# Designs tried in a protein design chat: VH-VL binders against Probable D-xylose utilization operon transcriptional repressor (gntR). Part 1

All scores and structures are predictions.

Target 1, 226 residues: Probable D-xylose utilization operon transcriptional repressor (gntR), of Paenarthrobacter nicotinovorans (Arthrobacter nicotinovorans) (q8gal4)
Amino acid sequence: MDATSKRLTRTTVASQVRDFIVMEIAQGRLPLGAPVREMEIAAQLGTSQTPVREAFRELAALGLLESRIHVGTRVRQLAEKDLVEAVPIRSALEGIAGRLAANNYHKHAEEVRGSFEAMKEVAEGGDRRVFAAASTTFHRSVVRAAENASLLRAWNALGIEVMTILAMASSDIPLDDAAESHRPIVDALEAGDPELAEHALTHHVAAYLPATAHSNGGVDAAVQAS
Unless a header shows other numbers, all headers, positions and changes below count from the first letter of the chain; antibody chains are not in Kabat numbers.
F, E and O stand for the ipSAE by ESMFold2-Fast, ESMFold2 and OpenDDE, each averaged over both directions (binder to target, target to binder). V2 = 0.75 x the mean of E and O + 0.25 x the DockQ between their complexes.
Where letters were taken out, [cut] stands.
Atom coordinates printed by the task and the answers are left out, and those that the model quotes come from them; centres of patches stay.

## First folded at step 11 (VH-VL; from r1 with heavy chain A55K)

Design r4
Fold by ESMFold2, fold request of step 13:
Structure r4 (fold): chain C 226 residues (1-226), chain A 122 residues (1-122), chain B 109 residues (1-109)
Amino acid sequence: as target 1 above (226 residues)
Amino acid sequence: EVQLVESGGGLVQPGGSLKLSCAASGFTFSNYAMNWVRQAPGKGLEWVARIRSTKNSYDTYYADSVKDRFTISRDDSKNTAYLQMNNLKTEDTAVYYCARIPYKEFLHFDYWGQGTLVTVSS
Amino acid sequence: QTVVTQEPSLTVSPGGTVTLTCGSSTGAVTDSYYPNWVQQKPGQAPRGLIGSTYNKHSGTPARFSGSLLGGKAALTLSGVQPEDEAEYYCLLYYGGAWVFGGGTKLTVL
C-alpha cells in the first residue's frame, strides 16, 4: 500500500513556505533587496504556486517582502528603523510571555533549558546568523511556555529571526556573552517568579535597541544592558 | 574532501577495553564538535558521545547507555577524536561512526566516516 | 529513557507523496529540539538530509522538506523516486545529548 499521511492543508503548506523564506533571508541565502519569484520558490519546494502566493502575501504584510506593480516582489531592504519599530512590540509580548511562563515552567523546563544550552553551544562557532537562529528558538520556547496561542501567533508574526540578525549586526557583543545574557531569564523562570520573569524579558529585549533609541529613554539603560 | 576515518575496532571479550580513533582531514578540525554514533548489526543508529570544540574547554556529553564506561576525547594537534571504551558489554557490539556538527550553518550532522566494527563476544 | 518514535515502515508508489514523523516521549517536538533527518541506504554510511527542522543539507533533493506537524517533526517527500528507498532516521537534541529515533524503512513500490 502507498504510504499515506494526512494531506497538509493549504494553510500548513503556506506556513512551511513562509518559514523557508524567512530562514533563507535570515541566513543570507536570499539577500536583502533580491528578487523573489513565485515559480522559482514553488519549483524549489516541490509545491504549486498557490501556497507560495499566500506566503508572499503574508511576508509582504509583515514587511519582509515588497511588491511593486510591474516590477515584482523583492526582499525588503531592512534597516535600523525596522529594529527601532519592532523591539518595543517584541519587548511587550515577551514580557507578558515571561509572566505567564513562570506559572507553567515545570511543564516546559526541559525545552527551555535545552534551547538555552543550544544557544551557548552555537556561540562557540562564532557565526552571528547561526546564533540569531538559536536565540530566536530560545525566545520561542519561553513564549511557548506561556501557553497562550494568541500570544505565540502574534510573536511569530514579527519576523524574529531577521530582527535578531539586525540587532546582532548593530552590536559588537561577543557571542558567548550574548548567550550568557539570557541566563537571568532562565533563572527567573526557574524561580517561578512572574514579575521577575516579565522584567528579565522586557529588559533583555529592550537592550536590542540601538544606542540612539536608548538616548531618548535614558543613557543609563544602555550602559546596564551591555 | 572532508574525510573522517575511524580505526581501532576489533573483537574483544566482555569486560574488555578498546580505544577508537577518528582521523579527520579536509577541514579545520578545531572548529567542529565531534560525535560518535553506533549501529548494532541489523539495528538503528544510536548517538553515543560528543565533544565540543576547543573554544569551550572540550565539554563532553554521553548517552546514558555508555556513561561512566566510555570517554570521548580529542587531540587537535593530530586532528583526531577518540573514544575510550571500558567494561565493554555484548550490547556494545556495533559499527561505530564518527560524525561532525558544523556550527557555521545550523545544528546538524553533515559528514560521517565509514565506520569501524567493534564486536564484544566471548 | 527519552524515546524518539518513528513509523517502523512506510510504503509509497513512485511519484507519490509520503510524510515520515518523529515524536518525543517527553512531549511535543518543537524547534527547540533541532530535529534532524538522516538517510541510510543498505551497506552505506548515513548521510544528513535536513537539520534544525527545515534546513536542507547540500545535495538534498528539492522533493524533501522538513516541518513541524501535529506536535512532531516531519519529513515530507513529494514526488518520490525509486532511489529514495532507504532507512530514514530522525534525531532530536536534548540540551547537549542527541537521541535517534528507531528509523523508518521507506519502500518504493
Scores: ipSAE 0.534, ipTM 0.775, lowest interface PAE 2.1, mean pLDDT 83
Fold by ESMFold2, look of step 11:
Structure r4 (fold): chain C 226 residues (1-226), chain A 122 residues (1-122), chain B 109 residues (1-109)
Amino acid sequence: as target 1 above (226 residues)
Amino acid sequence: EVQLVESGGGLVQPGGSLKLSCAASGFTFSNYAMNWVRQAPGKGLEWVARIRSTKNSYDTYYADSVKDRFTISRDDSKNTAYLQMNNLKTEDTAVYYCARIPYKEFLHFDYWGQGTLVTVSS
Amino acid sequence: QTVVTQEPSLTVSPGGTVTLTCGSSTGAVTDSYYPNWVQQKPGQAPRGLIGSTYNKHSGTPARFSGSLLGGKAALTLSGVQPEDEAEYYCLLYYGGAWVFGGGTKLTVL
């Protein structure tokens, strides 16, 4: 085995553990506040504890897991205030992503359109958590189209899938309408218009703010300034 | 119990036509997209066609190999999907499976029928 | 023409671990392609094992897991059993259409 292949595989394993845990949280199979044990995760995934501990540290830094001395590690209880804090940052990052992606769209059109189509298909089932995962996949495809690895890493650090679940849980919007609300983003990217794409993404992400946060001029002004 | 039952297979000459049926039971058929997948003798699986639910205007999708020759359709009052196959060629010889995606499992092909054999032979 | 590529065959000993991979001719396989894994034993209809990269179908044994590795979808079998000898197909979603890989014949000796 070459050293490059071995190093890539090790890094990928920790990332796989991280992604697995995020999906389990997002889909409710690992409830908010539930204990999460390294040895159990390692056994479930057929891996050693080392990549699992790496994933746990990453998730704790992201605020998705919480460790307390003598108590252990649990899924963090997330609240409305976490959404208020994260959404303006997400809006800024996705605005930048839209502007960059508009210039690269021809190389990514299949993936972006495909993830939009998947989101509409998932809406058919009416499951808000399944929809939140598909919506997050769509937004990630747009961020990938920006072709900026640092931006993608920063975006991933926000725990977007969990934040989307929280926003959808507080909303009565029909899922077909939620899916369709992403069409302006696709249209702007297809037009190859960086300013329009930036605006469409910033506007769309800002709609995830709770009604009380929308009335806060300071937060709204910061989001609108990007 | 979810069940998919294909029928309508048989022997047909090249250039002929055949219509397959997939009778569904055990779930709310009108809420699901339905798919056809085929497998030529000794070969791998090939996705053939998909039809979306009624709330998506019955949008249809086809593999390039069958485009313009095959038509997928559905009758929600009969819980049945159909595959109309026209201008059949010997390379269309296969077992044809009906398959569905459970809406809660992210486009996961969970239930498959037992298949119906179509033989196109001159 | 979009091609989904799998190893044609793999061999593993009972109790061993094996990883099957699934690549796309269009670029890296991401969660946007909703990788599925399907098992088929000789003379039987296919059955779904995993969808959306990671999600096991009800009844899929715990020894099966799905992932994304090195720009490909992957199916890992840990603690392989003789009954796992089968052909395994990867299936990728391309915005309305699905494309199967050529299949991996897994031999358990």
Scores: ipSAE 0.518, ipTM 0.763, lowest interface PAE 2.3, mean pLDDT 83
Fold by OpenDDE, look of step 11:
Structure r4 (fold): chain C 226 residues (1-226), chain A 122 residues (1-122), chain B 109 residues (1-109)
Amino acid sequence: as target 1 above (226 residues)
Amino acid sequence: EVQLVESGGGLVQPGGSLKLSCAASGFTFSNYAMNWVRQAPGKGLEWVARIRSTKNSYDTYYADSVKDRFTISRDDSKNTAYLQMNNLKTEDTAVYYCARIPYKEFLHFDYWGQGTLVTVSS
Amino acid sequence: QTVVTQEPSLTVSPGGTVTLTCGSSTGAVTDSYYPNWVQQKPGQAPRGLIGSTYNKHSGTPARFSGSLLGGKAALTLSGVQPEDEAEYYCLLYYGGAWVFGGGTKLTVL
C-alpha cells in the first residue's frame, strides 16, 4: 500500500475512532479520569491499534485525553472546562466567517445549501454522531465561504468536530430541530447580509453551551462583546 | 442479507405509463432513503429520484429530466419503493436500478438492485 | 446545469497505482458534496465503493481510497488488480439531488 493510501485510510478510520471515543465521553460511558486503552478500543471497533493511536493523539492535542508515563491514557478531568472555554472562541470565529461569507455567498451557495440539506437528511436518522459530522461539514462550508485561510486554520485548531459531537451528545434536542436551528444562518447568507449572518452564527454557537455554562454569564458576555 | 429487487419494466409506447417497484428485504426499510438510477443502453448512470421518510411525511427529489413526469413513492409497510413514470419518451429507455442510502450513516449508496429494463418504442 | 466531470478512460498496469478524479462545474469539490464512488463491471449492476468522500463500504477492498485532491474528489487504487477493470462513476450531492459523472473506464493492462 502506498504511503499516501495508508495515510488516507488511517485518517478516516482514526476519525471514526475519534468520534466514537468522544461520544463515549459525552454520554458518560467513558467518565472523566477513566483510563482509555488502545487495545480495548481497537477490539471494540474491530480495527487495528494504529488508527486508535492516531485518534488518541488527536484527542490529546484537543485536551480530551491525557497520557502519562507508566499510567497510560485517560480522559482528562478538565475536558468540560476546555470545551466551555472554546465555545466563545468558536462563536467569534464563526461570526467573522459569517460576515465575510455573506459577501462571497454567491460563489459558495451550492456548497452551503447542499451541506445544510444533507444535515437535514441525516437528522431523520437519529444518529447524533452522524448528525454532528454533518453539522461540522455545514459550518466548515460557511468558514470556507469566508475565503480566509487564517480563519479556517484557527477554526480547525479548535477541534470543531469534537466540540460538535460533545454538544450533540449532551443535548436532548431532537435532531430535526437541531438541523432547523441552522436555517437562520442560511437565510442570512442568502440575503447577503453580513451583520445578520454574524449574529445568526454567533448566537447559534452560543446555544451549544451546556446549561451550566450559561448560568455563569460567560457566554452572554462573549456574545455581547461580539 | 440485504436485497433490492426491481420489477415492472417492459415495453411501452411513447406517451405511455409504467410503474416500477423495488422490493426491499434484509434491513429496516424506513431507515433508508430510496433512489432510482437509470442507465441507457451503452451510456452512463443517471440519478432519477430520491425519497426519504420524514416524521410525518416523505421528502422527494427529482432530476430535471424527469420532473413532473415521474413520481417516486414508498410503502414502508411493504418495504417497497415505487416509480410511477408518465408521458414516457424514447430517451427514458434504460435499465432502472433502485439503490438505498442510509440515514444513520454518512450519505452513500451502499446497495443496488439488479435493475429492470424499460423500453420506450413505437 | 451542474456537470460532474471524470476522466473518460485511464490505463494502469497490474500492481500499479491510479487516481481517478471527479470535478464539479460549480467549483471546488469539498466534503460538502459528499462524493460517492460506484463501480460497474460489464453486464453487472453498479456497486458502491466509497461514500462521503472517505468512507469505504464493507465490501470495498483496502486498496481503494477516497480523498479530496486539487479541488476534486479522488479515488485512488493502490496495487491494482486485474479484477479492478471496470467503469467507475462519481456522484456529488447538490442539496437533495445527486449528479453522476460521465464515468471513467479503467483498463488494467
Scores: ipSAE 0.596, ipTM 0.835, lowest interface PAE 1.0, mean pLDDT 90
Fold by OpenDDE, fold request of step 13:
Structure r4 (fold): chain C 226 residues (1-226), chain A 122 residues (1-122), chain B 109 residues (1-109)
Amino acid sequence: as target 1 above (226 residues)
Amino acid sequence: EVQLVESGGGLVQPGGSLKLSCAASGFTFSNYAMNWVRQAPGKGLEWVARIRSTKNSYDTYYADSVKDRFTISRDDSKNTAYLQMNNLKTEDTAVYYCARIPYKEFLHFDYWGQGTLVTVSS
Amino acid sequence: QTVVTQEPSLTVSPGGTVTLTCGSSTGAVTDSYYPNWVQQKPGQAPRGLIGSTYNKHSGTPARFSGSLLGGKAALTLSGVQPEDEAEYYCLLYYGGAWVFGGGTKLTVL
């Protein structure tokens, strides 16, 4: 089997491992701060350690995992501060995504609409972690609809899955209301209105800011500047 | 133990009606969306309908093949889901399964009933 | 009409590895479609294996794994056992509705 085929297979497996771990974190099966062992993940997925190690590196680069010498690899312990710092960036990225997605929405309508409906469904269940995952899935669908790989990479690097879980855990907003708050995004995209989509997404992201971030005036300035 | 038990299947003539029931036990029924899935003899699985409880009512979805003919409903007090089938056609002949999807978990079909056979024949 | 496509049949040796795929006519399959996998053995009711792309049911053996691969949902069996011979269906979510694939018959030789 040609060396090229082996590389392609390894990359593919590593990507699968990465996605798996992200979902495990998002779903709370890998708690924040929990140790992650390459061998265990490899065993769970029926793969070798090599692609898992690669996945760990990628996830570390994305800020979801932390590797320390002599301590090993752990799921990153995100704090509220991390959310505050990431929100303006997320807002900007998703704003861009919305603008771009509005132009391409017809190609991605099923994915975006479907993920929105799924989010509404799970909102009724009242589980904030499940909702957070569904919300992330929706937002990711919008970012994908932008058809910009660089944008998607940047967005992924923020660790939106974990951030969203933390945000939802700290919020008292009813999940049905939280779900419905995404409707303006969908409406804007369906209308094919880039400006409206950008606005809807930017304002939506701003609404997820911790109450403490609103008090320091810094987030409002960032949103107004966008 | 989680159990889903379908009933109400039988022989019916084309144009006839039949009502299926899915009795649930071993879990909090209201926390799950209920689905009907059917399988024609020797064929694959086909999703038929879904019902979820909302704060004020129920949300239902149907496959195009059964839309306006079938009605999915539920009684949470009885832990039972229903499928009212009207204007039945020969192509509706199938084993009908009920399956649950949790609200408090990620969307997945975790448990299935044993199915009930519906035969539409002249 | 949305069509979900699976391999009609696959064969694998005991102890081998096999990957089943699930494609959508709407485009690349992502987690937004909440891919599900169900197993059905002859004469039995379907059984849920995987939900939401990656999530294993509590009774799903560890040798089963869900993933996204090349714009498709994928089910991988590593270390296939004779009892894994069955029909495998994928389901994709489309805004309230679910669409089944045609199923893959997995033969274990």
Scores: ipSAE 0.788, ipTM 0.900, lowest interface PAE 0.6, mean pLDDT 89

Design r4
Fold by ESMFold2, fold request of step 13:
Structure r4 (fold): chain C 226 residues (1-226), chain A 122 residues (1-122), chain B 109 residues (1-109)
Amino acid sequence: as target 1 above (226 residues)
Amino acid sequence: EVQLVESGGGLVQPGGSLKLSCAASGFTFSNYAMNWVRQAPGKGLEWVARIRSTKNSYDTYYADSVKDRFTISRDDSKNTAYLQMNNLKTEDTAVYYCARIPYKEFLHFDYWGQGTLVTVSS
Amino acid sequence: QTVVTQEPSLTVSPGGTVTLTCGSSTGAVTDSYYPNWVQQKPGQAPRGLIGSTYNKHSGTPARFSGSLLGGKAALTLSGVQPEDEAEYYCLLYYGGAWVFGGGTKLTVL
């Protein structure tokens, strides 16, 4: 690898470290409240500490990690309040993603349909954390199809997999039904309809709001979506 | 201990048929998708076929190279997957492995059998 | 025609770090293709190491890690040991079907 290739790789490594940590938290391999050490992550991923430190800073700014001087970095304890705050942001970003992706779908159809099929396969196991990872992969494929680097960066920074785990904890929906509820998104993208895709994604994501938020706000759209 | 044991390999002439078995133990067989993967002598691995669990009506998938000639099946009461191979060609000569994909974990091939050799020649 | 591409061979010193890559002829490899890594030693059955990009099989040594790197899947070995000398295959999921790469022969000198 030439120096330019390695520099580009290191830039993308920070994003990959961030996504890796989010997935480890979501799958319980990195428990809520557990310490997270830069050197251990760097060694595990075969990278220097620089991109790991950058990922830690980003995750701390988003409230997924906590850093204390002389104490270190830990996974933050997360609660329903965090979900109520994050869902409207995710809904807006994914709405935009759907709108843009509808015009690019032909180039991304293999990836989007494949990730939808994988989500249905994973749902059979009945493990909500494994399903949350597959659901996140599907949504990321749609965001990737938007072909907007700024949007993808913003979306990735939200800790989507952890938020999906929190949403699944507040819902009784069987995983097979949860997987099937993504079909309107695929249908809208295949139709090449930007407004329909935006609508499908915003309403789908809004259904992740917990029941307590629905009772306090009286949101009819979330009731109809779920 | 998870075990997968393939059997039924042997010598067969071109155009012939052969049925392979994969006997499973040490896990709840009905919760797993089962796969066949083959390796021609001195060559790399090639995925052949997959059958999903009972909960998915035993949906099946095949590599293009074997489509319409091979049939994957399973008998959950016997903890056994099968590969029926018809109209065999010399190109089908390989060690055939069975492997599983867990539904309680992410999509990956976690455990493999020891393989059974199929030789297609005159 | 879908082709999954790996380096034919790589060499690493004991204790060193090496990264194997896995590319797709259809475009960038993302987490949507559920990259898997499989180890095979001469005369032995294959052994699963990593699935779904990052996820270690329970028996996979800690020195193995999976990632996505520059539009490819990657397997990184940190602190390589002599017993890691083997052939390593990646495989990618294409919505129901799987495709293996050609394999990378890792030599530990």
Scores: ipSAE 0.526, ipTM 0.768, lowest interface PAE 2.1, mean pLDDT 83
Fold by OpenDDE, fold request of step 13:
Structure r4 (fold): chain C 226 residues (1-226), chain A 122 residues (1-122), chain B 109 residues (1-109)
Amino acid sequence: as target 1 above (226 residues)
Amino acid sequence: EVQLVESGGGLVQPGGSLKLSCAASGFTFSNYAMNWVRQAPGKGLEWVARIRSTKNSYDTYYADSVKDRFTISRDDSKNTAYLQMNNLKTEDTAVYYCARIPYKEFLHFDYWGQGTLVTVSS
Amino acid sequence: QTVVTQEPSLTVSPGGTVTLTCGSSTGAVTDSYYPNWVQQKPGQAPRGLIGSTYNKHSGTPARFSGSLLGGKAALTLSGVQPEDEAEYYCLLYYGGAWVFGGGTKLTVL
């Protein structure tokens, strides 16, 4: 097998490991702050340590894992401050994604609509972690629909899965209401309206800011200025 | 122990009607979406219908092949799901399985019944 | 009409590794389609193995793993056992509806 084929297979396995770990975190099987061991992950997935190590590096770069010399690798503990700082960035990125996705929606309609319906289904279960994962899946589908690889990389670097879990854990909003709050996004995309989609996404994400962040007037001023 | 038991299958003529039942036990029935899946003799599996409970009602989906002919329903007080089949066709001949999907554990088909045979023949 | 495609049949030796794939006519399969895998042995009812791409059902052996691969959902068996000979179906979610693949017959020789 040509060196290029081996590299392609290695990158593929590493990406699979990465996706697996992300889902483990999103689903709460890997709690925030929990240690993650390369050997254990390799054993669970029936792979060698090499692709797992690569996945760990990628996830560390994305801010989901943190590696410290002599301490090992752990799931990152996001502080409230990190969430407050990241939400405006997320809002901006998803606004851009919405604008772009509106023009390409016909190619991605099944994925976006499907993920929206799935989110509504799991909302009835009342599990906030499951809902957070479904919400992230929906938002990711919109970002993918933008067909912009740079945007997707930037979005992934924020650690949206972990952010969403934390946001949902700190909120008392009924999950059915939380699910329904995404409807304006879907409607805007179906209408093929870039401006409406951008607005819907920006405002939706801004609503996830902790109540303490709203009191400092900073986010409302930024949204009104755009 | 989780159990799903299908009943109501049998022989029916084309154009006839049958009502299938799926009796559930061993879990909180209202926390799960219920599905019907069928398998024609020697063929693959085909999803037929799904019903989930909402806050105020039920949400249902159907395969295009059975839309407007079949009706899925449930009685949470009896821990039972139903499939009303009208205007039956020869191609509806199959073993009909009941399967659950939990709301609290992401979307997956975790438990299945043993199935009930429906034969549509003149 | 949405079509989900699987390999009709695959053969693997005991102790070997095999990967089954699941593709969609709508495009690349992502986690938004919540891929499921179901096992069925002759004369038996189906059994759930994997849900939501990666999640193993209770009782699923550790040698089974779900993933996304090359725009498809994938089921990998590492260290295949004789008892793994069966039909394997994938399911994809399409906004309330589910669509089965045609199934893969796995033979262990």
Scores: ipSAE 0.798, ipTM 0.914, lowest interface PAE 0.5, mean pLDDT 89

